# Designs tried in a protein design chat: miniprotein binders against q9bqp7. Part 53

Target 1, 240 residues: q9bqp7
Amino acid sequence: VPQNWFPIFNPERSDKPNASDPSVPLKIPLQRNVIPSVTRVLQQTMTKQQVFLLERWKQRMILELGEDGFKEYTSNVFLQGKRFHEALESILSPQETLKERDENLLKSGYIESVQHILKDVSGVRALESAVQHETLNYIGLLDCVAEYQGKLCVIDWKTSEKPKPFIQSTFDNPLQVVAYMGAMNHDTNYSFQVQCGLIVVAYKDGSPAHPHFMDAELCSQYWTKWLLRLEEYTEKKKNQ

## First folded at step 24 (miniprotein)

Design wn9
Fold by ESMFold2, look of step 24:
Structure wn9 (fold): chain B 240 residues (1-240), chain A 103 residues (1-103)
Amino acid sequence: as target 1 above (240 residues)
Amino acid sequence: SERIKRLEELAKEILRLVEELRKITDDPYVLYLLDRAELLAQFALDAAKRGDLEEAEQMLKWAIEYLEWAVEEVKKLGVSPEEIERLIRKLEEAIRELEELLK
C-alpha cells in the first residue's frame, strides 16, 4: 500500500464529454519540465534482475550481430515504433486524409495488424497529447483517447516482435495506461475524465493485433502499483 | 576502503554526465540510452556502498557503454558539437579511472 494514496478518478469531473467540446482532438504540447515522465519513472524503477536479463540478452545479440549490427537493429526498432505512432495519429486525425500523408507511412505490417481494432474506434478526443498530474507531479504523452466498442478509453499502441495474447505479458504497459489516465483526470487542460484503458499490441507481420481492455476496477488495481513505482522513484531521487 | 570510495565517486560522475547529455536533446532513442546508463550507474553506487566491488565495476562498465552509445547518437543529431566534445573528454577521463580500478 502506497504511503501517499491518491484516487485515480476525479469526483469533481464529469465522465461524459460535453456536446460542445471541440470537434478536433486535443493535442496539448509536451513541455520540458523538472518533474518526471511516466516512462522515466518506469524505466528507473526496473528491478536489478530485469536489468541483468536485458544485459545478457544484449550480449547475446552483440555476439550474433556485432556491436554495430546490434546498434543498427535497436535504432530500426525505435524508427518502426515512431513511424507506427505517426501513422496512427494521421489515420485518426479528422483533418488528415490518405492523400495528405505519405503512402509508405501508412503501408506497414503494424498498420495492417491494427485494422480490425480501428473499426471499433470512434470519437477521438486526444492524440499524442501531454498530460500532467498536478498533485502527484508527473507528466506523460498519451497516444490516444477515444471510444473503443462504446467505452471511452486511454489507448496505448505498442509494437511487438512476439505475440502478447494476455495482458500479463505486456508487463509495465498497464501501469503506463493508468498513469496517463490519472494524470489526464487531474489535468486542468482537460474538461472530462476517462475510466477505462486499452492496450493494443501490433505485429510486424500484419497478424491481428491483440487488444487488452481495462475496466475501471482493473485500472484501480494497476493504479495502486503505479503509485508504488512513483513512490520508489521519488525516494531514489530524494536520496541522491 | 579507498577503492569503494573511488567507485562511488565514479558512479556519481557518470550520473552527472548523463544529466548533462539529457539537457542537450529530447530524442526518444537517446533518452532511452541515457535512462539505461543512469539506472546502471545508480545500481553501481548502491553496490559500492554495500562493498560489492565486482557488481559495482560491472555496472559501471555497462553504464559507460550506454553513455558512449548515447554520445554517438547525439553526434548524429548535429546538436551542440562543442558541448559534445567537452562531454567526450569527461567520459574519456571516467573510462581511464575505471580501467585503473579494474587493475
Scores: ipSAE 0.743, ipTM 0.890, lowest interface PAE 0.9, mean pLDDT 86
Fold by OpenDDE base, last read:
Structure wn9 (fold): chain B 240 residues (1-240), chain A 103 residues (1-103)
Amino acid sequence: as target 1 above (240 residues)
Amino acid sequence: SERIKRLEELAKEILRLVEELRKITDDPYVLYLLDRAELLAQFALDAAKRGDLEEAEQMLKWAIEYLEWAVEEVKKLGVSPEEIERLIRKLEEAIRELEELLK
């Protein structure tokens, strides 16, 4: 049980879209702060075993690709992810529909992969928007808050070259989603709360993306795990 | 032992370098590399404190590799050339220290 328990959901906020919600998705900039990001917390709380596995994988990849080849590969993974997010922001943003869509951003297997998911996405409330949990002292940049199949979700878009048909195969992504949810639900910049999460795993080859829907119960379960990771991070930083 | 102390100091130096690099960039990819370096350096420090020199050395090696990579990426981004040069020098010193410890 987390020592510093905090609810994921804010009982003072409505789950229902207030009619006063701006038609324009929120885009709160992430401020440089001493406050750790969700990503940082998750990265810093990886287990030694996970790290060893990753480093062994890295070493194998270096043997296969060479050092420079592996650097390029990794850089490309990040670049592809970035471009995918930019493309999605452009697709989901009402304002960017007026800007010359960089057609090149839209011509990706990842974008093709998510088309069937995008059909079920509506009511976009936030895009690439910063969230802060003041009490738990973490920040994050969420990808999207929108309705998926009529349910308001924090949506996290992921790229993968390998199928991830199960939510368990998404590693810490569920924790990231709930961390963003919990922060958003308690961030004063947001007038609403979210009770559901969605991880969308897009594939480079354009194969149908896997949606991993997280209901309120599953979100609550992962929230507990997130709190434990946050506590671990906090303890690590106190001992540094 | 003197070796443990040197490994601990090297781990701390890596952590300092990570922190310095974090101040000069917000690039998510660089931050990822820095997070890996930091985590590995912390594991190295913990290993050194436990007297697990082999683990400490291995973790430091990996941490430095990520730092080198991070510095290279920051350099490509054109961020604070003078500061990067300073950090490169410190990193080179850290590499030399590790190489000496691995002999």
Scores: ipSAE 0.800, ipTM 0.909, lowest interface PAE 0.6, mean pLDDT 91
Fold by ESMFold2, last read:
Structure wn9 (fold): chain B 240 residues (1-240), chain A 103 residues (1-103)
Amino acid sequence: as target 1 above (240 residues)
Amino acid sequence: SERIKRLEELAKEILRLVEELRKITDDPYVLYLLDRAELLAQFALDAAKRGDLEEAEQMLKWAIEYLEWAVEEVKKLGVSPEEIERLIRKLEEAIRELEELLK
């Protein structure tokens, strides 16, 4: 149990948005500040063993691709992830004239991969929107808040290349989702809350994406793990 | 010992360079590289304090490689070229210190 426990859910909020709410999804801008992001907290609290394994994997890739080849590979992974998220934001926006959008963003294996998931997504409430937990002092940029198969979720889109998914996927994906959820549920920019999560792993070759649904109980379990990681980060910075 | 102190000071210098680069850009790719350099430099500092000099030297080597990589990517962004050149010179000094420690 964390030393500074805080609830993930806000009992004063409903998970059913008001019918009179705006139809345009929220997009709160991310502001640079001194408090850490979710991804920075998670990266900075990796164990030495995890880092050692990742560096061994990196060295094997450098032997295969060369140093410049590995840098190009890594750069392309980030670029494709950026394009994937841009395309999803465009697809999920309430804009009616898709012909005015960059059509090349819509043509990718990753977008093909998620088509069966997108058919079950509705009621988009937020896209690429900043969250801040003012009490616990962390920020994030969530990908999407929408209903998936009738459940309002924080949805996180992940890309994975086959056969080399390791650098893109870690044990920490569920921690990202619940950290965003907890921040949103206690962020004054949002009038509603979310109690479920969804992680969608999309594939470059267009293979059907893999959804991982997280109900409220599972989110609470991962929330405890997130709080421990945040506490580790905070103690580390207090001693610097 | 003197070698432990030099390794600790090198790790702290790498951490300072990471923070200076963070002030220049918020590019997610660069931030990923900087986060890797930071964690490795912190592991190096911890290893030096425990007297594990071989581990500290390895972690510093990896940290510097990520920092060099980050500088290359910031140059491609074209932001703050005067600050980048200053940071390159500081990084070159850090590399020379590591090379002296490995001798």
Scores: ipSAE 0.760, ipTM 0.897, lowest interface PAE 0.9, mean pLDDT 86
Fold by ESMFold2, fold request of step 25:
Formats: C-alpha cells, structure tokens, sequence
Structure wn9 (fold): chain B 240 residues (1-240), chain A 103 residues (1-103)
C-alpha cells in the first residue's frame, strides 16, 4: 500500500480530443534533468531475485554465443529496437514528402508483425513525446498516443525474440504504460488525458503481434503498483 | 573486517565511476549497462555492510564487468577521449583491487 496516494486521472481534463483534431502529433522534447525517468525507477527497484534470474539467463546466453557474441547480440537488440521505433514514428506521422522516409527502415519482420494492429490505429495525438509528472517528480518518453479500435490509448511498442531475452525486465511493461499515462494526465504541455493503455508485442519473424489492452480499471490497478515502485526508489535515494 | 571495509570502499568507487560516465553520454545502450552496474554495486555495498563477503564479491565482479562493457562502448562513440582515458585508468585500479581481494 503506497503511503502517498495520487490519482492517475485528472478530473479537470476531458478524455476526448478537441472537436478539431490536430494535423501534427505532439512531440515534446525530452530534456536532461535530475528527476528520474520511468525506466530508471523500474531498473533501480528490481529485486535481488530478478537480478539473479537475469544473470543466470546472461550466463546461458554466453555459453551459447561466447562473451563477444553476447555483447554483439545485445547491441543488435538495441539497434533493432531503435529502428523499430523510428519506423513506427515515420509510419504514423503525416507524410507530406515521401523522400524523408528511409525505405530500409520500413522493411523488417517487426514491422510486418504489427501490420494488423496498425490498421486499427487512428487519431494519432502524440509520437515519441516527453511527459513529466510535476507533482510526483518523474519524467518519461512515451511511444504513441492514438485511438486503437476507437479507444484513446497510451501505446507502448515492444520487440520480442524467441526464446525471450530477459535483459529489459519485461515484466514491468504495464507499469511503464501507466506511469506515462499518469504523467501525461498531469503534464501542463497536454490539454487532454488518456484512460486506456495498449502494449503491442512485435515478433522478429513477422508473426502477428500480440495486443494487450488495458482499460481504465486495469490501469488504476497497475498505477498502485507503480506508486509503490516510485516510493521505493525515493526512499532508496533518501537513504544513500 | 578489513576485507569488508575494502569491499565497501570498492563498491563506493564503482558507484562514483558510474556517475561520472553517466554525465558524459546519453546513449541508451551505455545507460542500460550503467544502470546494471549501479544496481549491482549497490547490492554489493549492502552485502559488505552485512558482512556477507561471498555476495559482495560476486556482486562487485558483475558490476565491474558491466562497467568495463560500458567503457568499451563509450570509447566507440569517440566522445570526451581524455576524460574516458582517465576513467579507464581508475577502472583498471578498481579491477586490480578486486583481484587482490579475491586472492
């Protein structure tokens, strides 16, 4: 139970877009500062058990690939994730000049994997946009805010390979979504709010991506868990 | 007791090196490696304060491996070469200290 509760939704804001949709999605630049990011909070509040599991998985990968092979594998995971997010931003942005798109950026198994999801995405309001929770004092960079099957969502795009690597502590995906949602709903750079979330897991081989929809009630449940992680982080830094 | 104190001091030095590297790069891959090193060094510090030598040594070994990996990646970026060379020398001293502690 968090000791300092704060609501995920802002009663002063509408959850529906303005009567006229913007022609260009919001992209608030991420600024370097001393307040923690969502990902840093989650990474620094991993349990010792989670760390042991990660290191065991790492050792098994090193046995298979060698030390240098594992470093190369890890570097490629980051590169492919970067390319995937760049491609999605390009696909979802208004396209006035086709020459600005890199054709190789659009060709990957991950992009093939999400095609069936993208046909249900519309009304894009934000892409790769910074959010800050002024009261709780954390920052993040959300992937996308758009309608999915008629529901305005904070959407998080995730890549996955099989077997699934454990490097990014993927069990925290719902916490990441609700942390971004709560920050956006209380960030003065945004005039609206979002009450639903969507996690889209894309696959390297092009297999159909898995959408994981989170309604407002489920978001509220995970918000409580996020507040506990943020509280733990704050206490840890206070006692350093 | 003296060995515990040296492990504690080594963990604190690793944490300081992590923060120095964090100030000179925003590369997400490097930051991921630094986050791993930081958490492991903090676990090592906690273990040393409890007198758990085996855990502290294991956590420090893992933390140093991530920090070495991060330094290798920062060198590839070519940023702040004089500062990174200074940090490499400090990391090499930390590695020698851990090697002596493991003897």
Amino acid sequence: as target 1 above (240 residues)
Amino acid sequence: SERIKRLEELAKEILRLVEELRKITDDPYVLYLLDRAELLAQFALDAAKRGDLEEAEQMLKWAIEYLEWAVEEVKKLGVSPEEIERLIRKLEEAIRELEELLK
Scores: ipSAE 0.738, ipTM 0.890, lowest interface PAE 0.9, mean pLDDT 85
Fold by ESMFold2, last read:
Structure wn9 (fold): chain B 240 residues (1-240), chain A 103 residues (1-103)
Amino acid sequence: as target 1 above (240 residues)
Amino acid sequence: SERIKRLEELAKEILRLVEELRKITDDPYVLYLLDRAELLAQFALDAAKRGDLEEAEQMLKWAIEYLEWAVEEVKKLGVSPEEIERLIRKLEEAIRELEELLK
């Protein structure tokens, strides 16, 4: 149990229809500052065993691809993720930027992979939008807030080659979602609340993406784990 | 105790270099490499404080490899070339210190 528990949901935010919702999705700018991001917290609280496994996997990849080959592989993972997120923001945005999007950006196995998910996505409330939890002192950049099959979710888009890459921690994806959710629910830039999460794993070959839905109860369970990781990070940095 | 102190100071220097590079760019690929270097340097610092010299040395070797990789990627971005050259010289000093410690 975390020593500094804080609720993931904000009881002061109404369940009533929000008559003042913007006509276009929110995109709160991310500002660099000294408080940690969600991804930094999760990366800096990896266990030693996880680090050893990743380094062993890295060395095997270097033996198979060469050092330069592995660096190119890693660079391409980041490039493909960036392009995927750019494409999704463009597809989900109702603004003029949709008509100016790069047509090659939309030609992707990853985009093909998520087509069946996108047909169930509506009511987009936020895209690539900053969140801050002032009390717990962390920030993030969430991918999307929208309805999925009628439920308002924080949606996180992930790319995966087949087979899945080993360089990312798959244990932390739900923690990332709930950290964004908790921050958004207590961020004064947002007038609404979300109680559900969705992790969408898209595949390079266009195979149907895997949705991982998180209801409010599951989000609360992962929120506890997130608070432990944040507490661990804070203690680690206390004397630095 | 002298060797432990040198390993601690090297880990702290690596952490300082990581922070300096974070101020130059927010490129996600570079930040990933820096996060890896930072965690490994922190593990090395903790290992040195426990007297686990072999672990500290291995963690420092890995941290420096990620930091070298990050510098290479920042050079490709073409930002702040004078600052990057300064940081490269500091990194080369850190590499020499590690090589002396591994002897």
Scores: ipSAE 0.760, ipTM 0.895, lowest interface PAE 0.9, mean pLDDT 85

Design wn9
Fold by OpenDDE base, last read:
Structure wn9 (fold): chain B 240 residues (1-240), chain A 103 residues (1-103)
Amino acid sequence: as target 1 above (240 residues)
Amino acid sequence: SERIKRLEELAKEILRLVEELRKITDDPYVLYLLDRAELLAQFALDAAKRGDLEEAEQMLKWAIEYLEWAVEEVKKLGVSPEEIERLIRKLEEAIRELEELLK
C-alpha cells in the first residue's frame, strides 16, 4: 500500500463536463520547474531486471545494425513518434487553428493505422497540454483529452513496429495515462475530471491500431502502482 | 577498498555530468538518454556500495555510453559549444578512469 495515498478522482469535481464545450482544446504550456515529469519518474524507477533486458536487446541490435546503425534506428523511432504526435495534433485541432497542414505529415502508416480509432474520437478538450499535481509534486504533458465512443478519456498515442494486442504489452504506458488523469483531475487549470484512459498503439505498416481502453476500475488499479513508483522516485532522490 | 571508492567516485561524476547536461537542454530525446545514464550510474553506485564490482563496472560502462550519445546529440543541436567542450573533456576523463579500473 502506498504510504502517501491520494485519490485519482476528485470528488469535488462533477463528472458532467460543464456545458461550455470550449470550442478550442486547452493547450497549457509545460513550465520548466524542478518538479519531476511523469516520464522522468517512470524512467528513474525501472527495475534492474528491466534495464538488463533492454541493454541485452541493445547489444543484440548493435551486433545486427552496428553502433551507428542502432543510433540512427533509435533517433528515427523518436522522430517518427514526434511526427506522429504533430500530425495527430493537426488532425484533432479545430479547422480555424490549422496551420498549413503539412500534407507530408499525414502520409504515414501510423496515421493510416489510427483512422478507425479517430472516427470514434470526438469532443476534444485538450491537446498537448501540461498537467500538474501540486500535492503529489509531479508534472506531465498529456497528448489528448477527448471522448472515445462517448466516454471522456485521457488518450495516449504510441507508435510500435510490433503488435501490442494486450495492455500488458504496453509496459509503463498505463501508469503514464493514470498519472496524467490524476494530475488533471486535481489541476486547477481544468474544470472537469476524467475517469477513463485510452492507449492507442499505432503501427508503421498501417495495420489497424490497437485501442486499450481503461475503465475507472482499471485506472484505479494502475493508480496504486503509479503512487508506488512515485514514492520510490521520491525516496531515491532523498538518498542522493 | 580503493577500487570500490574509485567506482563510487566515477558514478558520482557521471551523475554530475548528467545534471549539467540537463541544465542546457530540454530536448526529449536527449533527456531520455540522460535518464538512462542517470539510472545506470545510480545502479553502479549502489552496486559499488554493496561490493559488487562486476555489476558496478558493467553499469558504469553502459552509463558512459548513454552519456556519450547524449553529448553527441546536444552537439547536433548546436547548444552552448563552449560548455559542451568542457563536458566532453570531463567525459573523456571519466572514460579513462573506467578503462583504468577495468584493467
Scores: ipSAE 0.803, ipTM 0.911, lowest interface PAE 0.6, mean pLDDT 91
Fold by ESMFold2, last read:
Structure wn9 (fold): chain B 240 residues (1-240), chain A 103 residues (1-103)
Amino acid sequence: as target 1 above (240 residues)
Amino acid sequence: SERIKRLEELAKEILRLVEELRKITDDPYVLYLLDRAELLAQFALDAAKRGDLEEAEQMLKWAIEYLEWAVEEVKKLGVSPEEIERLIRKLEEAIRELEELLK
């Protein structure tokens, strides 16, 4: 149980978009900061058991690919994830510089994988936008805030290859979503709030992506778990 | 014992190197490798404080491997080559200390 609970929702904010909202999605720049990011908090609070499982998996991959082959594989995973997020940002908003490379950016199985999800996405309010929780002292870069099937969501796009997905990223995906949500709902750069989340798992081979909807109650449950991870991180830093 | 103290100091040195490397890049791939090295070095420090030498040595070995990997990736970026050379020399000293401890 967290010692310092804080609400995920802001009762002083409207639950509904207002008519004066900007017509172009928000993109608040991420600044280098001394306060920790969501991903850093989650990575630094992994258990020893999770770390041993990852190292065992790494050794199996090195046996198959060689050490240099595994490093190249890992580098390509990061590159493809970056390209996927860039493509989605381009698709969901007009960005003048990204359109000059749209053909290569849009050619991936991951983009084909999410096409059926994108047809249900509308009312985009934010893309690749920084959030900060000033009271709890963490930052993040959310992927998207938009309506999905009529519900305003924080949307998190994830890539997965079928043979061996990263297991820790699956367990922590809901925590990322609610951490971004809670930060956004209390960030003065945003005038509205969101109460739902969506995790979209896209596949390299173009197979239909899996959407995982999180209603407000589920978000509140995961918010408590996020607060525990943040508290654990903070205690670790006090001992340094 | 003396060996426990050496393992603690090695873990602390790895943590310092991680932080120095963070100051010169914000590349997400490098930061991922550094986050892995940091967690492993912290596990090693905790294990050394408990007197669990075998765990501390294993965690340090993994932390150093991630830190070596991160340095290789930063070299590919071409950022701050003189600072990277200084960090490489410090990392090589850390590797030699671990090799002596494993004897």
Scores: ipSAE 0.763, ipTM 0.900, lowest interface PAE 0.8, mean pLDDT 85

